# VHH binders against FERM and PDZ domain-containing protein 2 (FRMPD2): the designs that were tried, part 23

Target 1, 301 residues: FERM and PDZ domain-containing protein 2 (FRMPD2), of Homo sapiens (Human) (q68dx3r342to642)
Amino acid sequence: RDLCVVLLNGQHLEVKCDVESTVGAVFNAVTSFANLEELTYFGLAYMKSKEFFFLDSETRLCKIAPEGWREQPQKTSMNTFTLFLRIKFFVSHYGLLQHSLTRHQFYLQLRKDILEERLYCNEEILLQLGVLALQAEFGNYPKEQVESKPYFHVEDYIPASLIERMTALRVQVEVSEMHRLSSALWGEDAELKFLRVTQQLPEYGVLVHQVFSEKRRPEEEMALGICAKGVIVYEVKNNSRIAMLRFQWRETGKISTYQKKFTITSSVTGKKHTFVTDSAKTSKYLLDLCSAQHGFNAQMG
Key: E = the ipSAE of ESMFold2; O = the ipSAE of ESMFold2 at other seeds; V2 = 0.75 times the mean of E and O plus 0.25 times the DockQ between their complexes.

## First folded at step 8 (VHH)

Design q6 (from p3 with S57E; framework vhh_etentamig_d1; at its last look DockQ between E and O 0.91; V2 from the best seeds 0.68)
Fold by ESMFold2 at other seeds, look of step 8:
Structure q6 (fold): chain B 301 residues (1-301), chain A 124 residues (1-124)
Amino acid sequence: as target 1 above (301 residues)
Amino acid sequence: EVQLLESGGGLVQPGGSLRLSCAASGFTFSSYGMSWVRQAPGKGPEWVSGIDTSGGETYYARSVKGRFTISRDNSKNTLYLQMNSLRAEDTAVYYCARGGSETYYINPGYFDYRGQGTLVTVSS
């Protein structure tokens, strides 16, 4: 049987496995192939409804595989089994990462999350990050560029929504001018500055999942952001999320789940905040994710 | 007053079995879901298992699923935990608690245990 794992550099790996194979076995094979040594920050995830859900090492692949994956290799059905190598735990400062390859993986994911609009920031920062990515790949502004065409495609560096607001031509001109005026910075040095900028963003390292209000209007879309610092409660409107509440771990007494319900109890007020998920499995996942993120935060300091 | 009295702990070998009991008084036992929570030395409370009011639905932490079985006898106001295939990592003081919901305790003060607990030690 074949399993596809998407790496952060965009590479698709074909991994051979059988019904007895676990997520942990695949993770070890993939990280070994990628020469990653600092493995504790990474996990394998599947995608559901544009959200990544991390898998436990002991989970058997057959329990998560799409229908038909187990039958036979000659079937023409479109039953691709795809997992993603993603960062689950985000350090507070990139300097805590001991290997340059690990920092490069953080850069790759953060860049992709910016481009795919999973991580939001204002227009000025988006342009700055685009220039830093250009510097990481191209180095300094090219003096020998031919006049007939641009040296980069705007969509590879700037999110589509900003391109639509500014137009591709204006983005091209502004990014090129900023690149021309930038200090000599290349490769890893540009990536590190990219990391420094992104780690200051409010949503840095925040894993966002859709939930719904229990007590407010049932149609109201909400989201929970789970990260090393705690939990953020968002209201979602027009594909934009607005933070309404923040719970640092020290301000949180306990987290409970029951069926589709996920409840945060504040240690400051004693008040319970309950949200509804699409399944009991999702509620359990969110509780486990909170436990993992809280544990990660404790070991950082 | 609400009182929960755990018993049945002791020393067992790895792979062994033990059955814990919790005698409840001072409240209407059948009106509450119940849980077992354990605390290993130097660690915070860890939810182990939960059960609804009737015993119809049971829940387990991943670390114990398939090895432990929670049950209740509402006529005797008693909660049980059958522990099989015990491992060294199961060594802890075990408490029963009202509430059947799976819970992650961030502030240990939000675990309101009412009894002394019962010590389970898994050692060769």
Scores: ipSAE 0.597, ipTM 0.815, lowest interface PAE 0.7, mean pLDDT 87
Fold by ESMFold2, look of step 8:
Structure q6 (fold): chain B 301 residues (1-301), chain A 124 residues (1-124)
Amino acid sequence: as target 1 above (301 residues)
Amino acid sequence: EVQLLESGGGLVQPGGSLRLSCAASGFTFSSYGMSWVRQAPGKGPEWVSGIDTSGGETYYARSVKGRFTISRDNSKNTLYLQMNSLRAEDTAVYYCARGGSETYYINPGYFDYRGQGTLVTVSS
């Protein structure tokens, strides 16, 4: 049987496995292929409703595969089984990462998350990050460049929503001018600056999942951000998130689930904050994700 | 005064079985979901299993699912935990608690102990 694993560099790997293969077996094969050595930050995820859900290593592939995958003879099919190699645990500073290849993976994911608008920041920072990605690939502004002759495609460096607001022409001119005026950076040095900028963002390392309010504005879309430091509650409007509440682990007594409900109990106020998810499975996943992130935070000291 | 009296613990070999009981008084037992929570030596509380008011829905921690069975008898105000295929890592003091929801305790002191618990020791 075949499944596709998407790597952070954009490569699609076809992985052959049997019906009893586990997620862990695929993870080991993929990370070995990619020569990754610092594995504890990574996991395999599936995508559901534009959100990534990490899988436990002991989960059997047949439990999560699309219908028909288990029985297949070798034949052409529209039902592709796809998993993603993603970073689950984000270090507070890139200097904690021992290998340049690991730092490169963090760069690749953060760049992709910026472009695909999973990680939000203001317009000024978006332009700065685009220039840094451009510097990582091209180095200094080309001396031979004619102002009206583009050397890059704006869509590869700047999110679509900003391109729509400014127009592609204005983005190209602005990014090109910022590149021309920038100090000399290239390759890994530019990637490290990109990491320094992104690790300062409020949403750095925050794993965001859609939820809904139980009582306050019942139809209002909300999101939970789960990260090493704790849980963030967002109100969501038109693809924009506004942080409404923050719970550091020290400020949290317990987290509970019952059916589709996910409840945070504050140890500071004693109040319970309840959210509704799309399924009992999702509620349990969020509780397990909180447990994992809390444990990671303790290890970072 | 809410009282929960756990019993049935003891020393058992790996692979063995035990049945724990919790006698409830001081509240309307049938109006509450119930849980078993355990605490191993030197560790914080760990939710083990939960049951709704009627006994129609049961829930288990991943570490015990398939090996433990929670049940209740509302006519006797008693909660039960059947533990099979016991392992050394199941060694703990077991408490019953009101509330059937699966819970992750971030602050170890946030578990409200009502009884003394019952000690289960699994050793070869």
Scores: ipSAE 0.623, ipTM 0.821, lowest interface PAE 0.7, mean pLDDT 88
ESMFold2 (binder alone), look of step 8: mean pLDDT 81; pTM 0.837

## First folded at step 9 (VHH; framework vhh_etentamig_d1)

Design r1 (from q3 with H113S; at its last look DockQ between E and O 0.91; V2 from the best seeds 0.69)
Fold by ESMFold2 at other seeds, look of step 9:
Structure r1 (fold): chain B 301 residues (1-301), chain A 124 residues (1-124)
Amino acid sequence: as target 1 above (301 residues)
Amino acid sequence: EVQLLESGGGLVQPGGSLRLSCAASGFTFSSYGMSWVRQAPGKGPEWVSGIDTSGGSTYYARSVKGRFTISRDNSKNTLYLQMNSLRAEDTAVYYCARGGSETYYINPGYFDSRGQGTLVTVSS
């Protein structure tokens, strides 16, 4: 049987596996193919409703595969089974990463998260990051460039929402001028500066998941951001999220789940904050994710 | 006043079995879901298993699922944990607690060990 693993560079890797294979077996094959040595930051995830859910290495592929994957050799039309290699644990500083390949993976994911608007920042930073990505790929502005002809596609460097606000022409001109006036940076040096900028963002390393208010009514859309430092509670309005509460691990007494409910108990106030998820499985996942992120934070010191 | 009294612990070889009991008083036992929570030496509390008010739904930590069975007898105000295929990593003091919710304890002080617990030691 076949499944597809999407790598951070955009490559789609077809993996041959048995019906009884585990996520861990696929992870080992994929990371070996990619020559990754620092594996503890990475995991395999599936996508559900534009959210990534990380899988345990012991999980059998047949438990998460789409209907018909077991019988794939017997059918002409097939359900695609796709997993994603993603970073689960974000270091506080890229200098903690020992290998350039690992730092490159962090760059690739952060760039993708900026472009797909999973990681938000203001317009000035978005333009700066776009120019840094151009420098990582092209180095200096091409001296032989005809001023009226673009040498890059704006959608590959700048998020769609900013292109809509500025227009594609203005983005093209502004990014080109910023690139032309930039100091010489190339390859890894530009990527490191990209990492340095993104590490300062409030949502760096935050894994965001949709939840709902427990209030009888109205039941309002919210989100939880789970990261190495703790949990962030967001209100979501008009596709915009606003941080309402922050729980550092040291300020958190315990986290509990029962059926679709997820509850954070503050050690500072003693108050309980309860949210509703779409399933008991999601509630359990969020609890396990908090446990994993808390453990990672303790390791960093 | 809520009282929970755990018993049934002891020394056992790997692969062995034990049955823990928790005698409850000072509250309406049948109105509460219940849990077992354990604490290994030098570690924080770890939720092990939970059960609803009637015993109709039971829940287990991944580390014990398939080996442990939680049950209750509401007529005797007693909670039980049958522990089979015991391993060295199951060595801990075991406590019962009100509430059936799976819980991750970040601050160990947020576990209220109302009883003294019962020590289970698994060693060869």
Scores: ipSAE 0.637, ipTM 0.829, lowest interface PAE 0.6, mean pLDDT 88
Fold by ESMFold2, look of step 9:
Structure r1 (fold): chain B 301 residues (1-301), chain A 124 residues (1-124)
Amino acid sequence: as target 1 above (301 residues)
Amino acid sequence: EVQLLESGGGLVQPGGSLRLSCAASGFTFSSYGMSWVRQAPGKGPEWVSGIDTSGGSTYYARSVKGRFTISRDNSKNTLYLQMNSLRAEDTAVYYCARGGSETYYINPGYFDSRGQGTLVTVSS
């Protein structure tokens, strides 16, 4: 049997495995191929409803594979089994990462998350990050360039929503001028500045998952952001999220799940905050994710 | 006054079995879901298993699923945990608690044990 693993550089890696193979076996093969040595930050995830769900290493592939994967000895495009190599645990400062290749993976994921609008920030920062990505790829502004002629595609550096608000022409001009006026940076040095800017964002390292209030209404969608520092509760309106509550781990007594319900109990107020998920499996996943992030936070530094 | 009395712990070899009991008094036992929670030396409390009021629905931590079986006898006000295929990492003091919900305790002082618990030691 075959499955596809999408790497952060965009490469699609075909992995051969048995029907009884585990996620851990695939993870070991993929990380070995990518020459990754700092493995504790990474995991394999599947995508459901535009959200990534990390898999335990003991999980058998047949339990998560698409319908028909076990019975199809030859590959068919309608039954492609795809997993993603993603960063699950985000360090507070890139200096804690010992290898340049690990820092490069953080850069790649953060850049992709900015472009795909999984990680939000204001227009000024979006433009700055676009210029830093240009510098990482091209270095300084090309001196032989005619200013009115594009040397890059705006869609590769700036999220679509900002392009829509500013127009592609204005984005091209603004990014080009910022690139022309920028100090000399190239390659890894530009990537490190990109990391420094993104690690200061409020949503840096936040894994966002859709939930609903206990009184479920389609127009009152909510989200939970789970990260090393704790849990953020978002209200979601008009495809935009606003932080409403924040629970640092020291402010949290316990987290409980029962069927589709996920409950945070504050140790400061004693209040219980209950959310509804799409399934008992999702509720348990969120509890386990909180446990993992809390444990990572305790060991970081 | 709520009282929970755990028993049945002891020393057992890896792969062995034990059956824990929890005698409940001071409340209407059949009106509450129940849980087993364990605490290994130097660790915080860890939820192990839960059961609803009737015994119709049971829940397990991933680390014990397939090896442990929770049950209850409402006529005897007693909660049980059958522990099979025991491993070294199952070594802990085991407590019963009211409430069947799976729980992650972030503040270890937030777990309110009502009894002394019963010590299970798995050693070869």
Scores: ipSAE 0.586, ipTM 0.820, lowest interface PAE 0.6, mean pLDDT 88
ESMFold2 (binder alone), look of step 9: mean pLDDT 81; pTM 0.831

Design r2 (from q3 with H113L; at its last look DockQ between E and O 0.29; V2 from the best seeds 0.00; counts 0 for: pae O 2.5 > 2)
Fold by ESMFold2, look of step 9:
Structure r2 (fold): chain B 301 residues (1-301), chain A 124 residues (1-124)
Amino acid sequence: as target 1 above (301 residues)
Amino acid sequence: EVQLLESGGGLVQPGGSLRLSCAASGFTFSSYGMSWVRQAPGKGPEWVSGIDTSGGSTYYARSVKGRFTISRDNSKNTLYLQMNSLRAEDTAVYYCARGGSETYYINPGYFDLRGQGTLVTVSS
């Protein structure tokens, strides 16, 4: 049987496996292909409703595959089984990463998350990051360019929302001018500066998942951001999220789930904060993700 | 008074099995979800498994899923944990606790009502 794994560089790998194979077997094959050596930061995830959900290594592929994959070897769009190689654990500083290939993967994911607006920052920073990505790929401003003539597709470097606010033409001109005035910074050096800038963002390393408030109207949209430092509670309005509460791990006594409910109990106040998820499976996943992130934080510090 | 009394611990070889029991008294056992929690020497408490009031839903920590089975007999006010394929990492004092929600403990003191525990030692 075949499944597709999407790498951070955009490659789609077809991986041959048995229906009895585990996620761990696929992970090992994919990371070997990508020549990755610092594996502890990575995981395989599936996408559901624009959110990534990481899978345990021991999970059997047949338990998570789309309908028909177990019984039918033919490939169809209905039966396409796709997983994503993603970073699950984000270091506080890129210097903790020992291999350049690992830092490159962090760069690729952060760049993609900015372009797809999973990681938010202001316009000035978005333009700066776009230029850094251009420098990583092109180095110097092209000598044969006349000012304002395009040599790149703006959509590959700048998020769609900013392009709409500024227009594609204005973005092209401004990014080109910033690139022209920049010193030659190419490849890994540009990527490292990209990482430095993104590490400073409030949502760096935050894994965001939709939830709802128990104590208001059940349809009110919220989100939880789970990261190495703790949990962030967001209110979501008009596709914007606003941080309402933050729980560092040392401020948290326990996390518990019951059916669709996910509850954080403060160790400072004893107060319980309960959120509703779409399923008991999602509640369990969020608890496990908190456990994993808390453990990672302890190892890092 | 509310009491929980664990039993069934002991010394076992890796790969072996044990069955823990927890006798409950002083409260309406069938009205509460129940769980098993363990604490290895020098470590913080770790939730192991939980079960709802009827026994219809069971929950397991990732480290024990597939090896441990929680069950209850509401007519005898008794909670059970069947532990198979035991590993050295399972060595701990095991407590039964009131509360069937899956729980991840970060700070001490959020460990609800429990007994005095039963020691499980997995060693060659």
Scores: ipSAE 0.318, ipTM 0.725, lowest interface PAE 2.2, mean pLDDT 85
Fold by ESMFold2 at other seeds, look of step 9:
Structure r2 (fold): chain B 301 residues (1-301), chain A 124 residues (1-124)
Amino acid sequence: as target 1 above (301 residues)
Amino acid sequence: EVQLLESGGGLVQPGGSLRLSCAASGFTFSSYGMSWVRQAPGKGPEWVSGIDTSGGSTYYARSVKGRFTISRDNSKNTLYLQMNSLRAEDTAVYYCARGGSETYYINPGYFDLRGQGTLVTVSS
C-alpha cells in the first residue's frame, strides 16, 4: 500500500508500507529521506477541517486510513491517504536549532502558514515577510532586468487577503520597491531574518483548534491556541480570531476532559473554563497536546 | 479502588543512581499519560518528567534533562524514573501523577490522583 506525505518544501513523497505499518515507521522513512537530524520538533499529522492533528508514532496506519485503502489493488486517487510532515514544537529562538536544515524547515512552515493565513499579522509585517522571502530566493533586487515584466508571482509571497485589499498591481509595486530599497541579503541570511520577525508574533508556535462555548450558539465560534507557553482562548468572528483569555502553564492547575468537554482549571482563581469539542477523541487529543506542549516548555526552561 | 504506589527511594551519594517505580492499579494505565513530580523540603512542588500513553514521547524539566529517563511498561502497569548523576538539589519526595486521557496536572497542588511519594536523599 501507498500513502502520500507532503513535505514542508511542497514535495509529495510516496511511501510504500503494509497494513501493519505504524506512523513511526513512516516518520522515520520520511525524515531520513529529508536528511533531518533534529527530529524532536517534527511529527506527522493528518488534516481535518483545515486543522492539523498530530499522530502518535505507534498508531497503526490501518486505524486511520480511509476505508478502501486496505482493499485497494493498487494506487487510486479516489481514497488517497495523505499525511503531512509538520513542526509540532516551536523553539522560542531559532538559535536553539543546531542545524541549518532544521531552521530552513521552520522557515518553510512559517512562510506557508503566513500565506495560507494560519498565522496572522498586520499588513506592514506581511509585506516585510514577503520581501524577506524574495531576498531568500533572489537576493538583491534585479537591477539588471531590462523588461518591465515582473520577476515574481505575488501569490507566492503575499497572502491572498492582503492582495485582495491592496490589488495585485499595488502589491507588486510595493513589494518591488521595498525589495529595491532593502539591504543586501540572500539565502539563509534572509531566512533567519524571516524567522526573527515571525518568532515575535503573538501567534508564533500556536496550534489553533476550533471549539465551542458550553452554550450552543451558532454564531459563537471559539478556538483554543495551544503552545509552549500555555493555552489561549479565542473568540472567532468573521473568520478572524481575538484572544479573550490566556493561561500560562504556571497559572493552570489542571486540564481535564469528559466526553466532548475540555476543561481548564485556573490555579490562580480556581475557576473552571469549559469548552465543547466535536468528539471525545478531539477532547483527548487537545489534552494530550497540552501535556506535550507543557513538557516541551519545561525542557526549554 | 484507583491508586498509585511509588517505591525505590533512598539515601544516595552525589553522582549516584536510583530507579523509582510507580505501580498503578484500578484504572486503564495504558490510556493515560503519566508524570513524575517532586517536592524538596521547604520548597514548592515541581514537575520533573512526563511520558505519553505509549512511551513514544518523553519530556523532562531542564534541571534533570540528560540525567533522568522516564519510561513505562504498560503490560505491568508500572511507571519508572531512572535517575543518574544525582545532585544534592535532587533531594525531594518524588510522586507519580496520572495525566493524559482524562486529566493532566500542571500545578501539583491540584493532584487528585498521586501516590504517597518516595523520598530521595542525596548527601555525603
Scores: ipSAE 0.271, ipTM 0.690, lowest interface PAE 2.5, mean pLDDT 85
ESMFold2 (binder alone), look of step 9: mean pLDDT 81; pTM 0.842

Design r3 (from q3 with A61Y; at its last look DockQ between E and O 0.40; V2 from the best seeds 0.00; counts 0 for: pae E 2.1 > 2)
Fold by ESMFold2 at other seeds, look of step 9:
Structure r3 (fold): chain B 301 residues (1-301), chain A 124 residues (1-124)
Amino acid sequence: as target 1 above (301 residues)
Amino acid sequence: EVQLLESGGGLVQPGGSLRLSCAASGFTFSSYGMSWVRQAPGKGPEWVSGIDTSGGSTYYYRSVKGRFTISRDNSKNTLYLQMNSLRAEDTAVYYCARGGSETYYINPGYFDHRGQGTLVTVSS
């Protein structure tokens, strides 16, 4: 049997496995192929509703595969089983990453998350990050470029929502001018500056998941941001999220679940904050994710 | 009054084994899921393992899975943790706690019902 693993560089890797294979076996094959050395930051995830859900290493592939995958020795792309190699644990500073390839993977994911609007930042930073990505690929502004032809496609560097607000032509001009005025920067050095900028963002390293309030209508949604520093509670309106509460781990007494409910108990106030998820499995996943992020924070400082 | 009494801790070399016990009283033991939680020096509390009311389902944190085994004897109101292949990172005070795998404790003061703990030290 075959499954597809999407790498951070966009490559689709076809992995041969049998029905008894685990997620861990696939992870080892994929990370070996990619020559990754610092494996503790990465995991395999599936996508549900534009959210990534990380899988445990012992999970059997047949338990999470699409219907019919177990019985098909060959399948069309329409019925493919797809997993994603993603960063689960984000270091506070890129200098903690010892291998240049690891830093490159962080760059690739953060760039994709910016373009796909999973990571929020303001217009000025979006333009700055677009220019840094241009510099990573092209270096200095091309003095020999034919003026009547753009040297880049704006969609590859700037999120669609900003292009819509500014127009593609305005974005092209603004990014080009910022590139022209920028200091010389190339390749890995531009990627490191990209990482430096993104690491200062409020949502850097925050894994966002949809939840609902116990006391609100089902159409009004919330989100939990789970990261190394703790949990962020968002209110979601008009596809925009606003941080309402922040729980650092030291301010948190416990996290508990019951069926579809996920509860954070503050150690400062003793107050319980309860959210509704789509299933008991999702509630347990969020608990496990909190546990993992808390442990990462304690170990990495 | 709910009471939990841990025992079986001590000093052990890396690669060694220990068996922890928790004697429970003051509640219907068979009606509650139970767990082990630990707190290492300089670290926050960590959930280690959980077990349902009958012992039919057991749960383990990834770092201990395959090395630790949780069990219970409802006729003796006793919870156990068999710890094999011990590592220096397993050094901690271990607490038994009333509750299943549905709770992650960050602050030790928020264990709903816990014992006094038993110290496990893994040192070469």
Scores: ipSAE 0.321, ipTM 0.729, lowest interface PAE 1.9, mean pLDDT 84
Fold by ESMFold2, look of step 9:
Structure r3 (fold): chain B 301 residues (1-301), chain A 124 residues (1-124)
Amino acid sequence: as target 1 above (301 residues)
Amino acid sequence: EVQLLESGGGLVQPGGSLRLSCAASGFTFSSYGMSWVRQAPGKGPEWVSGIDTSGGSTYYYRSVKGRFTISRDNSKNTLYLQMNSLRAEDTAVYYCARGGSETYYINPGYFDHRGQGTLVTVSS
């Protein structure tokens, strides 16, 4: 049987496995292929409603596979089994990463998350990051290029929402001019600067998941951001999110679930903050994700 | 009812080793994550290590990582802590603590069920 694993460089890797194979077996095969050695930061995830859900290594592939995967699939079937190699645990500083290949994976994911608007930042920073990505790929501004003629596709460096607000032509001109005026920086050095900038973002390393308000009708759309430092509570309006409350782990007494409900109990105030998820499985997942992130944080210097 | 009984503490020289055990009863042990917590005289409680229901994920406080190993045997309803390369700063009463299947405790003061503890003394 076949499944597709999408790597952070965009490569689609076909993995051969049997029906009894686990996520861990696939993870080991994929990370070996990619020559990754610092494996503790990575996991395999599936996509549901534009959100990534990480899988435990013991999970059997047949439990998560699309309909018909256990059987001998028909050729030209539309039901593709796709997983994603993603970073689950984000270090506080890229210098804690021992291998340049690991730092490159962090760069690739952060760049992709910015372009796909999974990680938000202001316009000035978006333009700066676009220029850093250009420098990582092309080095310094090519003087032989006519300034108004593109040497890059804006969509590869700047999120679609900013392109819509500024127009593609204006984005091209402004990014090109910023690139032209930039100090000499190329390859890994540009990627490290990109990492340095993104590490300062409030949502760096934050894994965002949709939840709903428990209180009073109508149910309000909310989101939880779970990261190494704690949990962020967002209110969601018009496809944008606003941080309403932050819980550092030291400010958190316990996290509990009951059916579809997910509750954070503050150790500072004693107050309980309850959210509704789409299923008991999602509530348990969020609990386990908090546990994993807290454990990772306890082990970081 | 829920019962947690720690054992294996004692007096040991710096650099020595001890293995702590926690016998669990009165609940389905395999359904709960477990932790070790310690409290030195005159100090607040300190989380030491945690383990998930299957033993597949283990976590350690930074000062004990590489020296202590948490493990469990679900067939014997027993939690273990192997403590190597002991230091004077490891002197404390060590408690076995149960997590909830639907609850993750972050602050040590929120653990609902813990044993009476076993004293570990590391002295030169």
Scores: ipSAE 0.300, ipTM 0.701, lowest interface PAE 2.1, mean pLDDT 85
ESMFold2 (binder alone), look of step 9: mean pLDDT 81; pTM 0.840

